VH-VL binders against Putative inactive neutral ceramidase B (ASAH2B). Designs and how they scored, part 14

Target 1, 165 residues: Putative inactive neutral ceramidase B (ASAH2B), of Homo sapiens (Human) (p0c7u1)
Amino acid sequence: MRQHRQFMDRTHYLLTFSSSETLLRLLLRIVDRAPKGRTFGDVLQPAKPEYRVGEVAEVIFVGANPKNSVQNQTHQTFLTVEKYEATSTSWQIVCNDASWETRFYWHKGLLGLSNATVEWHIPDTAQPGIYRIRYFGHNRKQDILKPAVILSFEGTSPAFEVVTI

## First folded at step 4 (VH-VL)

Design a10 (from a3 with heavy chain T98R G99E F105M Y107V; framework fv_modakafusp)
Fold by ESMFold2-Fast, scan of step 4:
Structure a10 (fold): chain C 165 residues (1-165), chain A 118 residues (1-118), chain B 107 residues (1-107)
Amino acid sequence: as target 1 above (165 residues)
Amino acid sequence: EVQLVQSGAEVKKPGATVKISCKVSGYTFTDYYMNWVQQAPGKGLEWMGWINPNSGGTNVAQKFQGRVTITADTSTDTAYMELSSLRSEDTAVYYCAREYDWEGMDVWGQGTTVTVSS
Amino acid sequence: DIQMTQSPSSLSASVGDRVTITCKASQSISTYVDWYQQKPGKAPKLLIYAASSLQSGVPSRFSGSGSGTDFTFTISSLQPEDIATYYCQQYWSTPLTFGGGTKVEIK
């Protein structure tokens, strides 16, 4: 099973509650959070400017619980690796989270903070060119006594170059 | 207030397909994962899979892959579990159960008995 | 797959007794364990989530503890209505897996 389908955090923080435990539990229910000054999908650690085939490109994004994820016909994946196509001046998807070359790791932090790490193990067959990594997720937002809302987001890494020599 | 109501008991012949429904009320259907759990007569609980109704994304246990299809209809707030190529060992009670973000399966359907016999 | 080994498979106790059930995971799962009660002919009922959190509306005589691989579920003073089969369940990774169950009967 792929890691983004697991409850991946090894640490679970629980507070011992009083006789008003039900209300405290509701008040303390963790929703997804982004760090101050950031939003979901923001790049926390970009890929290097250049990689060789056989290396691992890594990007870390502000993440959210993968259980919130929404599939649709356009983005039925948590991530894409895209290659710039100069002829059409567009980005072409070369692999996604079902590819053997990609890895998705979700790291849960404190109070709804989390990170999504995307790795692309660059195959020897990769064509030289300009690449980028994208992350697609959903964050849960909830106010007390209001229904929860699931909001989609996406993040895109800075472009990086893959060389074969 | 929150309820999961499952379709009624089914008697099927070997090789048939059964489709069980789980209609929800009292909460926002797309906010919770829906799990399906099998319990053979006199046996324990066995997880079959889940669906995220918001995305339609599913995860099905290896034992049931190829025979189980889990779906959700957000227009009717109903989850479905379809089990094909029925065998006598599929005779069981099937439960739907909602779950959100590590708070356990807190609300369960009443169960649907499926009997497979010739 | 993570295997949940539950013990004992059955027990018989008197009203007022302290009942303890254990559950062992085949690998470390932090506190990602839930406990369920199932009475004959009924759907399971969540009693404890996240190893030690008591579900709303559940009597305080039920409690859970543990982390890593070893988990314990306790009924501090067994009542007649507690006759049931109890199950642990991990949610660290899919497939979600249940323990084999512990049948609790009154002596």
Scores: ipSAE 0.000, ipTM 0.479, lowest interface PAE 15.9, mean pLDDT 82

Design a12 (from a3 with heavy chain T98R Y100E D101Y E103D G104S; framework fv_modakafusp)
Fold by ESMFold2-Fast, scan of step 4:
Structure a12 (fold): chain C 165 residues (1-165), chain A 118 residues (1-118), chain B 107 residues (1-107)
Amino acid sequence: as target 1 above (165 residues)
Amino acid sequence: EVQLVQSGAEVKKPGATVKISCKVSGYTFTDYYMNWVQQAPGKGLEWMGWINPNSGGTNVAQKFQGRVTITADTSTDTAYMELSSLRSEDTAVYYCARGEYWDSFDYWGQGTTVTVSS
Amino acid sequence: DIQMTQSPSSLSASVGDRVTITCKASQSISTYVDWYQQKPGKAPKLLIYAASSLQSGVPSRFSGSGSGTDFTFTISSLQPEDIATYYCQQYWSTPLTFGGGTKVEIK
């Protein structure tokens, strides 16, 4: 289910075209792009409907360069794992990217495409219930004749159930 | 222009193996997933699996696990689907279809008819 | 696995009629639904992606709508060349699953 794209070497572009087209292609590689019919933060691979404690819940999102978030972060995390609390009808944060149970992987693809994989290694002590995973990112955009802009986005997985048996 | 060209029709006996090719042109082979879809006579479409030609990673539907092998040859820009232990119910048209990731199959091969009979 | 229940299985309509086909997912899949047209003896053709986006080169009489579990595909004014079987497909998760198809014929 994990998705990767091959990146062309920038040196290869320079050798192949040797023109102003090469500069445009090189510039396009430094901006973030979303796939056809998708937007940043969209889920490419949802979590399974159900997991047992001890398993790994994985969600893959349409990603953007995490370096954009380091300097422009509006949240202190790339990801959250949240548990639904029925009594308050709200989602409660259980883990973030500082937790040892979570992993964040960014995979760079072609032409500014990328994906972000969030893993939650469900501890044996996890409470049964309904969970979701969220991703917080920032994409770099530059329109012709305009300065570059960093835009925040977020994605949320479908809910999934964690059972102890 | 994007084209997906599949190998020709096959007639096989029960228990045999068939290997269908899908040669692509007009785009970078490693930028798109290649999906395989089965359509039995007079029936609907059933997804069999995909390959990411860039990594060689595959995902095969549970129904076909153990019998289907999907491969890609980046030197010839060709994807392959091999189906073993053929049964009469495998008689079908098989399609390759490209997707950005695994979504939105915007280009399809013309289909390969496989007939399994004795 | 996500099941896609498509209805009706077949329909007959007159040229110029509005044709509506529905597709129901067994769980919420946001807008991750495509619609394909398959003419006899040919490979399927993508018409609608992401529930409501019209594929390049596809006539504007075709449209899609919906999110979550309920999706609709519409032909606003049926033409003779629209005789085909239409399929919905989810791409929210693997295995990718298609609806059972709707055969559209002219009366």
Scores: ipSAE 0.005, ipTM 0.516, lowest interface PAE 13.7, mean pLDDT 83

Design a13 (framework fv_modakafusp)
Fold by ESMFold2-Fast, scan of step 4:
Structure a13 (fold): chain C 165 residues (1-165), chain A 119 residues (1-119), chain B 107 residues (1-107)
Amino acid sequence: as target 1 above (165 residues)
Amino acid sequence: EVQLVQSGAEVKKPGATVKISCKVSGYTFTDYYMNWVQQAPGKGLEWMGWINPNSGGTNVAQKFQGRVTITADTSTDTAYMELSSLRSEDTAVYYCARSGYDWEYFDYWGQGTTVTVSS
Amino acid sequence: DIQMTQSPSSLSASVGDRVTITCKASQSISTYVDWYQQKPGKAPKLLIYAASSLQSGVPSRFSGSGSGTDFTFTISSLQPEDIATYYCQQYWSTPLTFGGGTKVEIK
């Protein structure tokens, strides 16, 4: 891992100081990158511990280009909002990226870096309880002598409480 | 020297929850992913999921979604795997194993924790 | 999910024999395959990574080859301490998946 991190730092350094290297520019254009010490789907900004109905829950994740996402995956969505159900001891999906109350924003950074912001506009009809937000994405990986690959990833926020008061 | 030390054997009743720990030493905990692998008696290896201790980000295999929670405590350099709603089919040895971000390989493994689910 | 089909499920060979195990992926995965050794009652140990790279400290009699869908693991001269179950594993995509294992015994 240390040798891999050193190589990543060197590659990033070269690209910030030498824009004349066409091959490196092409590779950066078509690949997704995660910040050093992070991976795709990692939470950069967690939701608050508690929200009231009518508020907006927001989570920011280490993101990847949404165009990489393969259709017909199990989740078939960029995000879910899930409520914990104690009787079944499981998380139930209450909405996804097709829901009017959710928003997905992909913010492209430099050199393949990006982040994904998931918002849930908590409706007045939401039941009080414990919730979490999940992000589902795909990153494009390319090693210099290996073919490009698309890798799936998931991120899950810390749980937060929704109250009606 | 790198070492992953897991908690001891557990015997649980169906419907119970088990929480297994994996304490690391000899490296920086936040520099590597921690993976969890299940091995049923006489059977092969099955990947359950991973956590990035630096961020808390996790990925859990579909078979275990809803029942598995993977966490990490950076103050004690310990990863945890919690499995709820236990069934007899969950009787297995559970391993923790570290990997780099590329998930390329599991270079160090814990010794394993035996979980027996019986009524 | 990517399925890894490993064969044979078991084999018996004599000390000094060349042993070959194969692993077939359900889709092309380039060279994204690792091989592990597991002795009874012990955790698995990494032997080969990225299809053909020998892990530090592992004897040179172990080797791997292949790309795409077909992968091979070889022990050039079987030793008594090599009695174990061997597993291939892909890391092309999550969920990470293992082959069913090959139990190697000495005759």
Scores: ipSAE 0.000, ipTM 0.486, lowest interface PAE 16.4, mean pLDDT 83

Design a14 (framework fv_modakafusp)
Fold by ESMFold2-Fast, scan of step 4:
Structure a14 (fold): chain C 165 residues (1-165), chain A 119 residues (1-119), chain B 107 residues (1-107)
Amino acid sequence: as target 1 above (165 residues)
Amino acid sequence: EVQLVQSGAEVKKPGATVKISCKVSGYTFTDYYMNWVQQAPGKGLEWMGWINPNSGGTNVAQKFQGRVTITADTSTDTAYMELSSLRSEDTAVYYCARGYDWEGYFDYWGQGTTVTVSS
Amino acid sequence: DIQMTQSPSSLSASVGDRVTITCKASQSISTYVDWYQQKPGKAPKLLIYAASSLQSGVPSRFSGSGSGTDFTFTISSLQPEDIATYYCQQYWSTPLTFGGGTKVEIK
């Protein structure tokens, strides 16, 4: 588990596929699944209500295979960290998956189940305020007598506060 | 070897707050989530919540939301569970347990901390 | 929340008997079930993880099976040291939930 976490930390999107696994995925194209009573993007573990600069904010979402998102890019990112801007009453993107302070981890379970973990390593330069983390994914669905479809979804964490003191 | 060592027994009055510690050794504290489990006398096990020591992220069961705070101190490799507004129904043994992830399990447990709430 | 229902709540058997405990989840949880043994005055001990995997150092007389909603834990030949309460636990979703426990005693 420690070695796997270190390996994942080398890149935001490290997924280990052998050639044979890649071929098998192309042939079988396993559908994504959400637990009963949940939907893709649902928050399984919210962020804390408050963080200090230098801490790590983490949210865990019901996930789907990130390969779907690579093939069907909609937001050009798996995640955003957003800060609330009161004067415009809008959320402003501060970081995305290309930012060094963010990490995206996909943990595959059995039979199409998965979790997506988003981490934001809050830099000392972060402005105090209200923040949220969002996850953007795509799930593969197969209906009876219909071709498989890729459906976009998103999840949004509860808001949390960042303080500098 | 892996060890989870909890703080000693506590006797508290109703309305008080108790803070239990769980000090770990023998592994990298930030590699595993720490869970807290309550067991009332003669009753079964009830999950209270978990913390990821690497991020400080927590998930607390609805029954305990508002009264339970779970924290971790990475400088001392110690997890904490704080329970406020104590009631007689909170009399129980409290365990910390290492584990997380649907591919994981609770492979190591602390010895338990007995909390008695009485007037 | 996912409810885990264990049966029976208690049982008595003779040394050498095959003991079976069942656990039923209120929804499908694949194989995301662990089994624990708790002896009086002690912390629980992991015996089986992921429904059927035997934890290192645990005697082979313990086994688990099942998938979906129905899970079984078996002791193939009950020994005196197996007197304990046994719990199933799901880790499919939070809150994590335990079964009510099965107290195993020797006749």
Scores: ipSAE 0.000, ipTM 0.490, lowest interface PAE 14.2, mean pLDDT 82

Design a15 (from a3 with heavy chain T98R G99S Y100E D101Y W102Y E103D G104W Y107P; framework fv_modakafusp)
Fold by ESMFold2-Fast, scan of step 4:
Structure a15 (fold): chain C 165 residues (1-165), chain A 118 residues (1-118), chain B 107 residues (1-107)
Amino acid sequence: as target 1 above (165 residues)
Amino acid sequence: EVQLVQSGAEVKKPGATVKISCKVSGYTFTDYYMNWVQQAPGKGLEWMGWINPNSGGTNVAQKFQGRVTITADTSTDTAYMELSSLRSEDTAVYYCARSEYYDWFDPWGQGTTVTVSS
Amino acid sequence: DIQMTQSPSSLSASVGDRVTITCKASQSISTYVDWYQQKPGKAPKLLIYAASSLQSGVPSRFSGSGSGTDFTFTISSLQPEDIATYYCQQYWSTPLTFGGGTKVEIK
């Protein structure tokens, strides 16, 4: 019985080993992963509550490979900087990823984990007010025996204030 | 096996400065933020600020700005919280607590009791 | 600043009872809430993170739920070792803020 059980454990380990190698290759290359208790677009580092013109607002999000967005862009941009307009009670886009004031950094981690850092270099011409930063991404998911799927996600920072003084 | 070990209890006079240490082990010190939390006797928890040991960047709650200085020594894997111009209302237990970025606190140090008395 | 209003401030329950604690944020904070347990004379301990995720090593009788402004923490079957004060905490924005705490007693 012990010999038979040990043989079965070895067979299981061989299957597990093969599956683990395949999974590891997928996670390192073509599959995006979010940390435990997180989802894609979650804020890992919020902007400060307040900035002055000339400072850099920075938000770090749970990221995904930006190459996924090349074919599947929904918002035509990786990021927006938005200003709240009280008169219309709406958020207005001030900058996107094509703006020279913004920077997008994707930091690839292990096993499909990554971070997206969005910086907004607040210009001297920025209007004082309430702002937020948003991140638009796409994660690649592949279930066993199924083709890969690209899923869109969004992250939004807490609001922060820009002051001139 | 991750541990945060804080310095021992302090008794200070009003107007003095106290500096509390939090020595870490079992992880890479620069990979996590270190938070400081105050708890007055019989009261709740109040966040004071954090430091990113990798950059030295800090964020201190407005209530403590001007009196609190948070620092980190990467050569000794130790974070420090210095509170100046001590008042009787600063009598409290002070905790350090680790977080990945600005999220949940795990683990916490054992706490350092600071008593401010004449 | 985001205010976290926690209720009740204290409660007494019997062993085996279901205990529910609530926490209300002054503004929407998605799922950016954690729950901590603090026993007398001890440091707080993380039980629940991201509103509903159970921390490794924490008994399954503890759970959390909610999103936006309303959050709940539940102990499904209260045990003697659960005598403690429980705190919610938001990490949506700085300053990070805690609820006022709920003292749980068994009697």
Scores: ipSAE 0.007, ipTM 0.587, lowest interface PAE 9.8, mean pLDDT 85

Design a16 (from a3 with heavy chain T98R G99S Y100E D101Y; framework fv_modakafusp)
Fold by ESMFold2-Fast, scan of step 4:
Structure a16 (fold): chain C 165 residues (1-165), chain A 118 residues (1-118), chain B 107 residues (1-107)
Amino acid sequence: as target 1 above (165 residues)
Amino acid sequence: EVQLVQSGAEVKKPGATVKISCKVSGYTFTDYYMNWVQQAPGKGLEWMGWINPNSGGTNVAQKFQGRVTITADTSTDTAYMELSSLRSEDTAVYYCARSEYWEGFDYWGQGTTVTVSS
Amino acid sequence: DIQMTQSPSSLSASVGDRVTITCKASQSISTYVDWYQQKPGKAPKLLIYAASSLQSGVPSRFSGSGSGTDFTFTISSLQPEDIATYYCQQYWSTPLTFGGGTKVEIK
């Protein structure tokens, strides 16, 4: 939050001293924005290293407007919950955003900034093992002299362990 | 002005428990995570854990699990770190530090020296 | 746990020299690296966040770069007040982990 407050203070300064042309360019460009030093899909808050069945795993990502994904129809889901399978050395999808156990929250901030929160309410039927959460989104970019483009992105959480007791 | 003020130095015997406080001012206590960091004499920094004062949720590094308890009192804007079963290897300076995931540890307490001696 | 391997452990340089410190993560951590300065007897101070962003009030001679597993911290023109130990830190995953530190001295 401090990061957002500092960013807003800098924006206020820009409005005070910038030319009309500079302000117009900034305004027309901003449809989805990532914080400085971040890209869309970056993990802002990782899951805990360990959860028990019945707990809620939560990951917060740098987000973008979910309407972009619907318009482009690239993915049928905003998120997956995946379990590691050691024998095949691969990740297996166990849930997506259609699952009763998952929640997707998009928090719209100022000037195109947003966060996507993915929750997984770990069911009592979950198998113990190593899991991860992934986020699939699309950001809209528009420059003054260029047509708007929709760009797909993905974010993946660090792995975490689910235990039954 | 943001300030994190820690409790004073402690001298403890092996097997004792120490509880360090970190009182904050100049910002909304529940808007930021509070981290605890250990630094043994002449050594580097080691993260112990964090608390989200808004929820009371904690995350503690495996090395300290079972010995560390991190708590927060929102009525007094104070975070606490309690370390039990003290050993000589726990002799260190302990810091509290405020964080937001994309901003880093932007404000630190002055440190609390804990000496464990028999 | 993500291990942060920092090098060198110490260095000596002259005033005005360019100083470079590196950190290697044991796995990809995007840009989730911060850099701290610690002077003897003092708490650490945040200099760089998110691999390359300069903290407010920090002199522009300090900079950071990198993504994935390899990160670099640079002092473009070393000043006497820069004598300190510098640490990298990842915040991609808990437990949060610091590099071993680099002690910077004036020769």
Scores: ipSAE 0.006, ipTM 0.510, lowest interface PAE 13.5, mean pLDDT 82

Design a2 (from m6 with heavy chain E57S D59N E62Q; framework fv_modakafusp)
Fold by ESMFold2-Fast, scan of step 4:
Structure a2 (fold): chain C 165 residues (1-165), chain A 118 residues (1-118), chain B 107 residues (1-107)
Amino acid sequence: as target 1 above (165 residues)
Amino acid sequence: EVQLVQSGAEVKKPGATVKISCKVSGYTFTDYYMNWVQQAPGKGLEWMGWVDPEDGSTNVAQKFQGRVTITADTSTDTAYMELSSLRSEDTAVYYCATGYDWEGFDYWGQGTTVTVSS
Amino acid sequence: DIQMTQSPSSLSASVGDRVTITCKASQSISTYVDWYQQKPGKAPKLLIYAASSLQSGVPSRFSGSGSGTDFTFTISSLQPEDIATYYCQQYWSTPLTFGGGTKVEIK
């Protein structure tokens, strides 16, 4: 178990659906869906353009049930926080879902739709610079008369700046 | 340019059936849900349901279940909303509406007025 | 069903005034709120999506904020062309539901 990682399955509504809607929802609750024109991992709400140390950077992605993710405790991750390094023109991972500073929340929606909220509680020790948040997940797909398959996906936020004061 | 063009006004007697069309252009019809919204005179907006033009699946609000049929014809890029057993309280403007994925209705039809009178 | 309670039902303000409309959801819906403008005889127009995102082509005087159950829509400096009824809408779950509307008038 990755220590100190928080998973939250949020359902913020009561079931008040029509019978046909309820049946469809029951049939589809085992599979994940993405909104039309979107794919899993797409950014629904980007982080702010700028944060100070001590603040919380938040990104919301089109999500999938985290239980679908293939877990190898030493090698798999749900998310990374990356800092841009101009000298090498590359992104460097500064922390992941095992970090005390990150939170992952999965929010169930309707008919297999869901969102993943990634929070980075920016520590006072964070270096100023350009950052981004990435989300790694797996969606369960089930076609009629075929066995279910699990497909990997990823999403990457727009970059944002962290300043010290 | 995205356009949603609805059929013209209808006057019906109680107990009749009305079928309204919404012809789309300027985007791929099967990419987005087509929604139907009712607005009674001087009242607010009420969602009736949607159809997924790609597979014909629908979701209909409980208030309209049993009376509403929402369909899509991909050969003509046209969505339909059929309302049966018309009552005076069904007198309203009916809109078709769609948007990028499910997050907002960027595009609306011009509305179709249905008057139910005895 | 998620109820969206919108207030006030109507208001009158002068050109240049700040206008604020509120919307309360009967349960937490994160940021899954849109705001629409409807002029008499016309279809609604999307102004704000996802609680705070300004729709392309919409003037910057319109803004939205809030999360959870409480949402606010603001016109920072009311213009004559802003006379309309404004509606909030949740898309957290079906049935999709709209607020009762706020009629904004001048003079």
Scores: ipSAE 0.006, ipTM 0.525, lowest interface PAE 10.9, mean pLDDT 83

Design a21 (from a3 with light chain S30R A50D Q55E; framework fv_modakafusp)
Fold by ESMFold2-Fast, scan of step 4:
Structure a21 (fold): chain C 165 residues (1-165), chain A 118 residues (1-118), chain B 107 residues (1-107)
Amino acid sequence: as target 1 above (165 residues)
Amino acid sequence: EVQLVQSGAEVKKPGATVKISCKVSGYTFTDYYMNWVQQAPGKGLEWMGWINPNSGGTNVAQKFQGRVTITADTSTDTAYMELSSLRSEDTAVYYCATGYDWEGFDYWGQGTTVTVSS
Amino acid sequence: DIQMTQSPSSLSASVGDRVTITCKASQSIRTYVDWYQQKPGKAPKLLIYDASSLESGVPSRFSGSGSGTDFTFTISSLQPEDIATYYCQQYWSTPLTFGGGTKVEIK
């Protein structure tokens, strides 16, 4: 086995919980939760104010089970890395979750609480400038009077600067 | 036990399209990226692209852009690689491959031989 | 694209010999290199990841070293079952790229 962090290791949880326990959880509809005073996509740990090329930028968000994710017309991704473009005063997508430089880790907590960690391994080819990381997820909500629903959410990190070494 | 099982050998004529499958078992299909690698007879390995089965997002090497489509079906835990406008130089063994981290391919399919001939 | 230049392209050695294969990246990639073994008609097998980490179940005679642009793969005491082609691969940047391979044969 590797010594590095793994991409969303959900297999460990399934192996830890028997089929009977899994069926019970499905029947009881274990749902996603956000901490009191927070909402899904809120930043729990922002990126540093500045990084050099070759470093790893990391943001931790209030997360939800990635199994809830569905393709959506606009984003079609769990995350983006965006660079600010002053001329157009807009954010340009540099990477998404299919980029080699990005990593997504989902960590389960108790009672439906979870965290999503997004890493961007800043390539030597990255242009200096202002960047941000965004997270796109879906949470499962269940009311006793209504059927379960899947709701989309998004979170955006504070901006940070990338400089050349 | 992790297994990647690929579809059988194909013989195609130039200009045709081939679609290769890679069925996964022994791990959660949506947890890891699935890669596709081409190996021409007697030649080395060449990465074609990958898919994140959770989002459907793909990254395809520039050499194959426009001809390769990578898809995933989460209901059957199967990844697909479709290669169009086949040429004789596409004759190769195609592998699907994945790993527990993004950084190495711990598990490989057995390979699918595609022969392009008139 | 990052080019991985592997040398030699082939070698022949005797059982018990030390075998060394080198891989050079066209730019610095830290330790983001894996090494694979491929036997004829078979899929590649991961031996070394992150330049120097031995994959589980792989014999200790296999080792890797290096960082930046220069990487080395070593078989400390060649065995008959080690006859294969060996490949380095970088994962610093897409597209992922492999070295040209080194055929290892026993005389």
Scores: ipSAE 0.006, ipTM 0.523, lowest interface PAE 13.0, mean pLDDT 82

